# Miniprotein binders against q9bqp7: the designs that were tried, part 133

Target 1, 240 residues: q9bqp7
Amino acid sequence: VPQNWFPIFNPERSDKPNASDPSVPLKIPLQRNVIPSVTRVLQQTMTKQQVFLLERWKQRMILELGEDGFKEYTSNVFLQGKRFHEALESILSPQETLKERDENLLKSGYIESVQHILKDVSGVRALESAVQHETLNYIGLLDCVAEYQGKLCVIDWKTSEKPKPFIQSTFDNPLQVVAYMGAMNHDTNYSFQVQCGLIVVAYKDGSPAHPHFMDAELCSQYWTKWLLRLEEYTEKKKNQ

## First folded at step 10 (miniprotein)

Design xb50
Fold by ESMFold2-Fast, scan of step 10:
Structure xb50 (fold): chain B 240 residues (1-240), chain A 88 residues (1-88)
Amino acid sequence: as target 1 above (240 residues)
Amino acid sequence: SPERLEEIIRKLEEAVKLFEEGKIEEALDILWEVLEELLELIEETGDPELYEILLRVMDALDLIDLGRPEEAIRILEEAIRRLEELIE
């Protein structure tokens, strides 16, 4: 049990849509400050398994591609991910045009990969929007909040070279999702409650994306693990 | 140590059983625990046999993601046998 335990869900908030909710998706800008981001916390508290796997992958890639080839590869992966997120924001935004959508779909196998998921997404409430947990003092930038198959979810879009049909193989992605969820549920910039998460892993070759739906119980389980990572981060910061 | 190796063997046997029952996600949770324990032992001992066993467990994880659980089970059973040899 974490020392600074805090609930993921806000008892003062309803999971039902409110008439006061914005009709256009929220996009609150991320403000840079000394408060740690979700990604910083996770990167500085990686498990020994994650560190080993990452370092082994890096060494194998450098052996295959060379130092410069590895840098080019990682830069391209980052750029592809950025373009994928930009395309999804455009597609899900009420400001998108048919031509813009068509261009995005034609440019990327990743967009083709997620089409079957997008058909089940509606009621978009937030896109590329900043969240802050006012009590636990961390920030993040979530990808999307929308209804997936009728349930309001924090949705995180991921790209992968390898198939990820099981949530266990997505590393810290569940922790990232619940961290955003807990922050949003306690952020005064938002008025609604989210109790579910969705990780969507898309593939460059256009093969069908794998959705990993997280119900309220699973979110609560990962939330406990996120609180442990946050505690570890805080302790490491004080010990240096 | 024999006690820690026996704990890892027990976990691997439980994971194999869960895979055979089609409880893939529960089995994967156990395999990730096994990876943590193996890495800790490798850090402490420097034993190259433990490193080989680690690689087999990692291969099993990849096989599960590829939809090949029967092959993953086989490789995990080989890992169990190698761990038993280290105790004996």
Scores: ipSAE 0.381, ipTM 0.769, lowest interface PAE 2.9, mean pLDDT 87

Design xb51
Fold by ESMFold2-Fast, scan of step 10:
Structure xb51 (fold): chain B 240 residues (1-240), chain A 88 residues (1-88)
Amino acid sequence: as target 1 above (240 residues)
Amino acid sequence: SPERLEEIIRKLEEAVKLFEEGKIEEALDILWEVLEELLELIEETGDPELYEILLEVMDALDLIDYGRPEEAIRILEEAIRRLEELIE
């Protein structure tokens, strides 16, 4: 079956507000599944460039920090990312109870970095919510679905130590976003259509985050690449 | 092969031109293609000179991300000259 038979957008859905839309952002829990996650598919199908860059970075870091230092550094990066996502969910959730708590979260470097982006974010429809593409057999946990500058987007929050002013330097992030988008557009737990993506790269030193907006055409282009990665994953799975 | 090296040189020259025209994202797309082709050649040949050229292209990518396109162009032009010497 040609990949053209699996469109990213659902012609039966509208991106316009519907009176039946819930007033509270959706948060569908991710459940145990034999169906692979977006991140698993991408990790198992890394390009030659990605494998080379990751291994080279790992070697350089081990030389600088030692094996134990590298493990500690990697754990700290993971923890910082987790806290950043938790802070954003709290900030964007209408159920946050204390203004003082929100203000304290905004004092982190990463949160300072995204302030100018957050000013343009409204109409939150989903936060930390599970998506499943039943036909293509993959699942994911998206960060956020909200309007960015008036456009409904799948928004993915990223942290980076190195500047990422161009989408080309974000590796698989565009594929991750469109994979979530395609899944959500065909997931019966959701009733709306998303046609745009946004990757937000935040910096620890508070430097302004880089937003990478993906319009419908760009999303369609990355969707084609995601389908190829998914096909590669499926073929590798058959041979095991 | 000389034909594959000539194709890589052509792509690098196109990327340099695009950077000079301020078409950064289009140039980056080409540089990522060059990285893939260089990695394939290195895997096939084991040529340490190609490995050094690969590192120069990676340095150029970093320089672009840091807002230093003039330095990136210079290092890409050096990479082109090194590839031309491998053909000659």
Scores: ipSAE 0.508, ipTM 0.826, lowest interface PAE 2.1, mean pLDDT 87

Design xb52
Fold by ESMFold2-Fast, scan of step 10:
Structure xb52 (fold): chain B 240 residues (1-240), chain A 88 residues (1-88)
Amino acid sequence: as target 1 above (240 residues)
Amino acid sequence: SPERLEEIIRKLEEAVKLFEEGKIEEALDILWEVLEELLDLIEETGDPELYEILLRVMDALDLIDYGRPEEAIRILEEAIRRLEELIE
């Protein structure tokens, strides 16, 4: 019933891949709002398995690195991820003025890791762009919307130190992708329909990135789980 | 909760079978359900043996991601044996 009331796909929008619409902006900035973000909802509604794994990982890392070392490590991971996203935004931008000229950023191990994926990416529609689901009242900042092997996808770029060859090991990443997809499909700032997702897990050593393609059926299944997380968040917020 | 332990054992046996058949993603879905059920039992009982079994199932998940399913299966079979011993 929740999926029937709030569908992920907008029946009033075309699902056919077509050229970028010049009237639709490539990048919409995220505005600060009381409306919760996708990442906030997911962080506040982690499963007991996720909480246990996170606590265990934090304890192990603090034992290995110390409290200051752990802070430095997490800051470095964040910075590496930020640089990876900036490099991809530059590489995929159709606008020459946004091209990154730092050769070192463009030749990182993470960028080498995704080269085989990038060869299949074209028709960019959005980069680092804000989305809002007006009726469900959440916002997000998606990485990329583009055609992957001819199918229009919400593409999310991830970095990992561990191999992630199975989508089951990516935790909330599928939920994040479908949340962005549902928001974009119902956001008046955009005119197109996205029905597929792609999670790309890149590796620092340049090992080939693992692509996790999500077809329309899989996206619908994760959308149902996202709606449950959003409902849980709303209930928790009422009780604070 | 012998009935709940028997359910967890059944799920682990199904996961082992699926891994042996190369149905990795289906097996992983079951292992994540097992993790949830083990955490529920640990919260209810405080049983340190269940905690150790949980850690072994987590080790199996890591081994699958590293492409070592035969080692993961051995660990899961060990977990099954340990759970059976708790039933008496």
Scores: ipSAE 0.497, ipTM 0.822, lowest interface PAE 2.2, mean pLDDT 87

Design xb53
Fold by ESMFold2-Fast, scan of step 10:
Structure xb53 (fold): chain B 240 residues (1-240), chain A 88 residues (1-88)
Amino acid sequence: as target 1 above (240 residues)
Amino acid sequence: SPERLEEIIRKLEEAVKLFEEGKIEEALDILWEVLEELLELIQETGDPELYEILLRVMDALDLIDYGRPEEAIRILEEAIRRLEELIE
């Protein structure tokens, strides 16, 4: 397995709120530094099948849309994703009011898609918050930490044009979630323990989002895979 | 290598069995392994038939995501037959 194995969970932490914990969700700003981000590590260590699928998709899209059309399409997808995350942060933040919310952000098909998931989300502890693993030296920006159906989860909001009813079709999303979880569990800016993950795949047409719940055992399995990707990244940095 | 093709066939047969039993996630784990192994063989051999078989396995993955497992199974059975022809 990984040469630099480290546990995902911190035995010194509890998942229950501490009386001294802030009542508002944490939002630690992400600092630019030389420490690699979760997304950078994953991008630099894509599997052979991931590279093949990505390049094939790009080839097909460029053939259909042209170079300029592909750039425009990609920019629009990025913008839609950004607005989706902004809307979710607004919806889940206890400091936001209807007067402070952008009504247009709340009308997207993606927001319609996640309504049935949102009704089961409560006890928000962190939103758009930076995490850093002090020992393994990586950083990340997680979307949300909240209770889903009573379980404290790192929640990652995703958009997709294609249905993703199975976690196996979400590629590196489980690795991203457990990487954030492991970092948060060992980050001194946080005092609680997260042992579960949730990937929510939302659809533009408003079709019901697919939730992919990850219990502690599944998180531990993906954590091992994340450690292997981190090790691969470190080795690649040593090479030309 | 006939031995490597036989291993891929065995995995595809197991995946079909798991899909028929409704064990979709276990079957998907195996299909992603098959995709990786086919890609490695294609890179080593340049065999266009292996490339076509890989595309069919990808079609099966899509069919599963769209809730069409019976069609996915049919596609995987075709992939198995095509791989067997490469051995024979």
Scores: ipSAE 0.365, ipTM 0.760, lowest interface PAE 3.4, mean pLDDT 87

Design xb54
Fold by ESMFold2-Fast, scan of step 10:
Structure xb54 (fold): chain B 240 residues (1-240), chain A 88 residues (1-88)
Amino acid sequence: as target 1 above (240 residues)
Amino acid sequence: SPERLEEIIRKLEEAVKLFEEGKIEEALDILWEVLEELIELIEETGDPELYLILLRVMDALDLIDYGRPEEAIRILEEAIRRLEELIE
């Protein structure tokens, strides 16, 4: 159990639409800060299982591709993910103009993969927007806040080469989602409450994406684990 | 410690039972605990047989993700037998 427990949900907030809510999705810019990001905290506190799997994967890839080939491969994977996120932001935002035609096979495959998910997404309230937990002192940049099948969710878009039909195989993704959720629920730049999460794993070949819906109870369970990771990060930083 | 190996065996047996009952996510939670315990024990003992058993449990995780639970159960049962041999 965490030493400094803090609630994920804010009892002063509602998840229902408000007439005062912006009709345009919020996009608060992330500013560089000494306050750690969700991604940094998670990267610095990986479990023994995660470290072992990552190191084994890296070694196999380096043996197959060489050092330069491995660097090129990982750079390309990152670029594909970035382009996928840019395409989704464009699709979900009425004010954004397309920067490039959707004729790229890699982008087209991932976008085709998520079509069945996008049909159930509406009421977009934030896109590529910064969140900060004012009490726990961490920041993040979330992908999307929107209704999925009628429930307001923090939605995180992922790409994967391997199938991920179970949430247990998504590593720290649930922790990332609840960290953003807890921050947003306590960030004065936002007025609404999010109680649900959604991880969407998209595939390059256009195979149907796997959605991992997280209800309030599951979010609360992962929130406790996130608080432990944040505590571990804070302790490690004090020892440096 | 034989007691730690016995606990890992118990968890693997519970995971197999859960997979057979179609409770995949609960079984996966237990398998991730087993991976952590095996890694810790390998760091303490340097036992190469435990490393091989770890690789088999990792293979089972992949097989579940690929929709092959019957094959995953088979290799988990193999891992159980190998752990039992280490105790005896």
Scores: ipSAE 0.446, ipTM 0.798, lowest interface PAE 2.6, mean pLDDT 87

Design xb55
Fold by ESMFold2-Fast, scan of step 10:
Structure xb55 (fold): chain B 240 residues (1-240), chain A 88 residues (1-88)
Amino acid sequence: as target 1 above (240 residues)
Amino acid sequence: SPERLEEIIRKLEEAVKLFEEGKIEEALDILWEVLEELIELIEETGDPELYLILLRVFDALDLIDYGRPEEAIRILEEAIRRLEELIE
């Protein structure tokens, strides 16, 4: 159990839209500073299972592709993920935004993979937007906040080369989602409450993406685990 | 060590039963706990047999993700037998 517990939800906020909410999705820029990001905290506190799997995968890939081939492969995976996120931001942005659509980005297998999910997404409130938890002292850049099947969610878009039909196989993705949620719920740049999460795992071959919906109870369970990871990170940095 | 191996065996048997009942997510939660315990035991003992068993449990997780629970169950039952031999 965490030593310094803090609630994920903010009792002063509602998930319902109000008249002061902007007509276009929020996009608050992320400012680099000494405050740790969600991804940094998670990368510095990986579980033993995650470390083992990552090291074993790396060794196997290097044996198959060579060191230069492995570097090229990982760079390409990163670039494809970046392009996927750019395409989704473009698709979900309203027509009145100044961002010009790149038709080449919209033709990927990953975009085909998520089409059935996108049909259930509406009421976009934030895209590629920075969040900060002022009390717990962490920051993040979330992908999307929108309604999925009528529920306001923090939505995180992921790519995978292996099927991920169960949330248990998505590693830290649920922790990333609830960390963003808790930060947004306590960030003065936002006025609404998010209580649900959605992880969408997309596939390069266009196979249907796997959605992992997280209700408020599940989010609360993962929030406790995120607080433990944050505590571990803080202790680790204090001793370095 | 023998008591810890017996606990790991018990958890693997529970996971097999849950997979057979179609309770995949509950079984996966237990398997991830087993993986953590095996890694801790390997770090303490350096036993290469435990390392091989760990690899088999990871293979079972992959089989579940690929929609092959019957094959995963077979591998987990093999892992149970190997752990029992270490107690002998």
Scores: ipSAE 0.534, ipTM 0.837, lowest interface PAE 2.1, mean pLDDT 88

Design xb56
Fold by ESMFold2-Fast, scan of step 10:
Structure xb56 (fold): chain B 240 residues (1-240), chain A 88 residues (1-88)
Amino acid sequence: as target 1 above (240 residues)
Amino acid sequence: SPERLEEIIRKLEEAVKLFEEGKIEEALDILWEVLEELIELIEETGDPELYEILLRVMDAIDLIDYGRPEEAIRILEEAIRRLEELIE
């Protein structure tokens, strides 16, 4: 599919704040239906290198931990990621009192890891909010839309056991971000335009998180790659 | 195919040069391309030496992520020599 038929940015929208914009961050619930999610599209269209790396990792971990140990490890990784996202949503949401927050959420190594990033985040417009691209027929649940260093971004919070100082080692994370961005820019539930992305990789030991800022040009490059993955997904589904 | 192995060698040599120049992200882009090409060759040939070379290139990427580019360069130079031996 030509990129000019399905642009990532919506020419009818502005990234500038409007007086009519809600002061409370949007949180639209994800409605489950037959429309594929961003994560499903990406999982069903993994590159050969991604499939190889995933299989090798699984085999290595099972050999090291055993089948039950592997299940426990992956469950713990999932739970820690979920708690990290819940903590960030709580921190970035409007609070009536500090007592409403669980103090233990603020003490995790992952939260310490992102403190220097959070200082540059303001103007939160959406948290844990559903997006749908009605024309391209996909859905997603984005983590956060906020200003990072003065620029409105789709922000995706990630945890990693290994350092990820370069965007090249984040695999499909940039595709996930631009897919959410393109959907939001064409979703009637939203009125603003996002042109930038931010992937934040946080670390359990509290070492400083690595931010991967994606400007409009980089987002456009990844958008082209996302459209190819979406096309591949659609073709695979037709041939089943 | 000697031509395909020579192309992979060329890319690895370019990546080494880019790392030496401090152009880390450009070099990483090339290494991820090399991984994809090595996987395709392994699927076609079943060559265990290509599999070992693949693992070494993956180690080099990890070393770069850990901030150890000098060690990564040494491993990539080893991978280049091993690929050259497969050509003759």
Scores: ipSAE 0.478, ipTM 0.808, lowest interface PAE 2.4, mean pLDDT 87

Design xb57
Fold by ESMFold2-Fast, scan of step 10:
Structure xb57 (fold): chain B 240 residues (1-240), chain A 88 residues (1-88)
Amino acid sequence: as target 1 above (240 residues)
Amino acid sequence: SPERLEEIIRKLEEAVKLFEEGKIEEALDILWDVLEELLELIEETGDPELYEILLRVMDALDLIDYGRPEEAIRILEEAIRRLEELIE
């Protein structure tokens, strides 16, 4: 099956807003489905390098913290990431207001980390919204669709304990972003075209987040790699 | 095989040159490719020397992310020397 039969961009869609676009950001709920999610596909098709690095990290952490300490640590990292996403959704929704200040979230190093990025974000069109590629049969829940420095992007917010100044160190994050982009561009719940991606890696200590902007050409290159991962997943599941 | 080790050495030498030229992202692409090839060789041979070399390449990747390219270059040069010894 030729990879060029499933384009990331939809030629029938425009990059420009139109009068029928909603005035509030879209938030399509993710429904229970037998169709695999982007995260499931990526988790089931990790590269040898990714598997090795994950297992080595896990073993190292268990040696330092013990098994119970490791579980508590990973639970806390997950909770911090969840709170970071919730804070960003609140900040970026023009109609959402906090009744009372959550001092922990507002003083979070992660929120401080992304301040310089947020100054360049505007025109939010979707937040925490479900996407489905109807032809390729996968689903996802994207963080944000907004203009970054004037370009419409699928934006994915990440947290990291270690610096990630180069996109090569973000593992599957580019694949995740283009998978969401391709799905949204072919999902009937949406009417616009996204051609760019942005991965924002935030840090707990408040050091400046690293933005990884992906133009249309780079997105197309990662889309080809995503299609290979999706094919691998489908083949693996068929042979199980 | 000696031929596969020679290819890994050439890739590491290319990565070092790219780091010296400030072409960091191109060099990183090569290092990730080297990691994959080393893991495949380790699965085939079980050679503990290859595992040690793998760890050095991983350390170099971390050093680059922390903004220490000179240290990364030194550790990659050590990895190259160790690979050359395995051929001989």
Scores: ipSAE 0.479, ipTM 0.814, lowest interface PAE 2.3, mean pLDDT 87

Design xb58
Fold by ESMFold2-Fast, scan of step 10:
Structure xb58 (fold): chain B 240 residues (1-240), chain A 88 residues (1-88)
Amino acid sequence: as target 1 above (240 residues)
Amino acid sequence: SPERLEEIIRKLEEAVKLFEEGKIEEALDILWQVLEELLELIEETGDPELYEILLRVMDALDLIDYGRPEEAIRILEEAIRRLEELIE
């Protein structure tokens, strides 16, 4: 049990839209400051198994590609992921001009991979939007908040070279989603409440993406684990 | 520690049973716990045999993700036998 327990859901908020909600998706810019990001907290508190897997993968790739080849490979993977997110933001934006400008981004195998998921996505409320937890003092940049199969979700788009048909193989992705959810639910820039998450793992070859839906109960379970990681991060920083 | 090895063996046996029953996600939760416990034990002992067993458990995780649970079960059964041999 975390020492600094705080609820993921906000009892003062509803998941239903109200008249005060903007008609276009929110896009709050992320401001750099001393408050740690979700990704920094997770990277600084990796589990022993995650560190081991990352180091073995890195050693194997360097052996196969050389140090320069490995750097180029990882840079290309990062760039493809960035382009994938840009394409999804364009597709899901209700603004006609943005969709028209991004024709070339829409031709990737990753976008083909997610087509069957996108058919079930509607009611977009936030895209590439900053969240800050007012009490727990962390920030993040979430990909998307929208209805998936009628449920309002924090949606996180991921790319993978390996199949990820089970949520257990997505490492910290569930923690990232619930961290964004808890922050948004307590961020004064937002008025609605999110209780569900969705991780979508897309594939470069166009193979069907794997959706990992997280209901409120599962989100609450991962939220407890996120609070433990945040606590670990805070303690490590006090001892430096 | 024989007691810690016995606990890991029991978890692997439970994971095999769950995979045989088609309860893949429950079995995966247990395998990730096994991976963590093996890593902790390797850090304490430096035992190269435990390291090789760890790599086999990782192979089983990959096989499950690729939709090959029967092959994963065979590898996990091998890992169980190797751990049992370390208890002396």
Scores: ipSAE 0.492, ipTM 0.820, lowest interface PAE 2.3, mean pLDDT 88

Design xb59
Fold by ESMFold2-Fast, scan of step 10:
Structure xb59 (fold): chain B 240 residues (1-240), chain A 88 residues (1-88)
Amino acid sequence: as target 1 above (240 residues)
Amino acid sequence: SPERLEEIIRKLEEAVKLFEEGKIEEALDILWEVLEELLELIEETGDPELYEILIRVMDALDLIDYGRPEEAIRILEEAIRRLEELIE
């Protein structure tokens, strides 16, 4: 159990839109800070099974591709993910940015993969926006906050080469989502409350993306695990 | 210890039962616990048979993701049998 427990939801906030909410999606820039990011905390506190899986995958890929081939492969995966996120931000933005960007980016298999999910996404409130938890001292950059099938969600877009039909196979993705959610719910730059999460795993071949919806109860369960990871990070940092 | 191996066997048997009942996500939660416990035992004992059992559990996780639960169940049953032999 975490020693510095803090609630994920803020009872003073509502998920309903009000007159003080901006008409365009928020995009608060991430400032350079000594405060750790969600991704840094998760990378520094990987579980034994995560470390084992990563090292085994790395060894297998190096054997298959060679050292240089492995570096090229990982760089390519990173670039594809970056382009996918850029395309989604453009698609979900109310601006005419689609006409100004490379149209080939919008025709990728990853974008085809998420079409059925995008049909259910509306009411976008934030895109590529910074969050900070002032009390728990962490920051993050979330992908999207929007309604999915009528429920306000923190949405995280992922790409994968392997099928991920079950949330259990998405590793730390649920923790990342709830960490952003908890930060946003207590960040003074935002006025609304998010109680649900959505992880969308897209595929390069255009196969239908797998959505992993997280209701309030599931988010609360993952939040407790995130608090433990944050506590582990803080303890580990004191010993350096 | 034999008690820890028996605990892992019970968890794997529960996971198999859940897969047979179509309760895939509950079974997956248990398999990830088993993976962690096997890694801890391997670190303590260095037993190469435990490494082979670990690989089988990982293969079962992949098979589930690829939509092959019947094959995953067979591999988990092999893992259970191998663990039972270590206790016997």
Scores: ipSAE 0.517, ipTM 0.829, lowest interface PAE 2.1, mean pLDDT 88

Design xb6
Fold by ESMFold2-Fast, scan of step 10:
Structure xb6 (fold): chain B 240 residues (1-240), chain A 88 residues (1-88)
Amino acid sequence: as target 1 above (240 residues)
Amino acid sequence: SPERLEEIIRKLEEAVKLFEEGKIEEALDILWEVLEELLELIEETGDPELYEILLRVMDALDLIRYGRPEEAIRILEEAIRRLEELIE
């Protein structure tokens, strides 16, 4: 139960503004400033149990791979994720909106993994676009806003190896999605309302990606949890 | 330690039952306890089989987060079987 509740949806906005008039996807740049990002809030408010497990996983991986091996492994995981996001942005945007394209980005197992999901994605409204919640004072960079099976969604693309190491906290992914959603719904740079989320987990071996659809009711439930994390972050900053 | 492995098995069985009953949050709490205990045993023993079991429990957590509890239950049942084999 947050002390300062604020609604995720904006009663002044419709689900499908300008529905019959497509335009180029928005790409608002993320401005450098002191306002905390969604990822920073989540990172600094991890549960004691998550912090403990992550640290022990890290120590065990270092023991198994050596310090240099661990650094190489984590760098490779990060690079593959970055390339996957770059490839998706290239696929979903018109070529003229991107300066350069690398054909190697388009042929990974992760891209093969998401092909069946991409067939259900249309009406792209925003790609790699900054959001800011003007009242709650946080910022974020969302991956994609598009229609999935006819419903406008904040879409978050994730990569997974099998077996998956505990390096990325996937538990906070629904919180990340609704945080972006709430920010976008109250950001003056955007005119539409998003009520649904989609988390897509792509696999390195090309196995079919798993879509996790979040309807408006589920988004509202996770929004309450996000407000609690944001409140915890604010209190921790105040007590320093 | 057979006693510690038996405790972990009982916790995993309880988590499976809770997932089947739709008590997701309670089941997740138990899985986090299992992960902590497995990490302690791995640090003490260096047993690579325990590390494999840890990774499977982590996979089950991911499946729950993405709304696939039936697949998570199957993986947890495999983890239980592997732990039972380690007792004797």
Scores: ipSAE 0.006, ipTM 0.252, lowest interface PAE 9.3, mean pLDDT 79

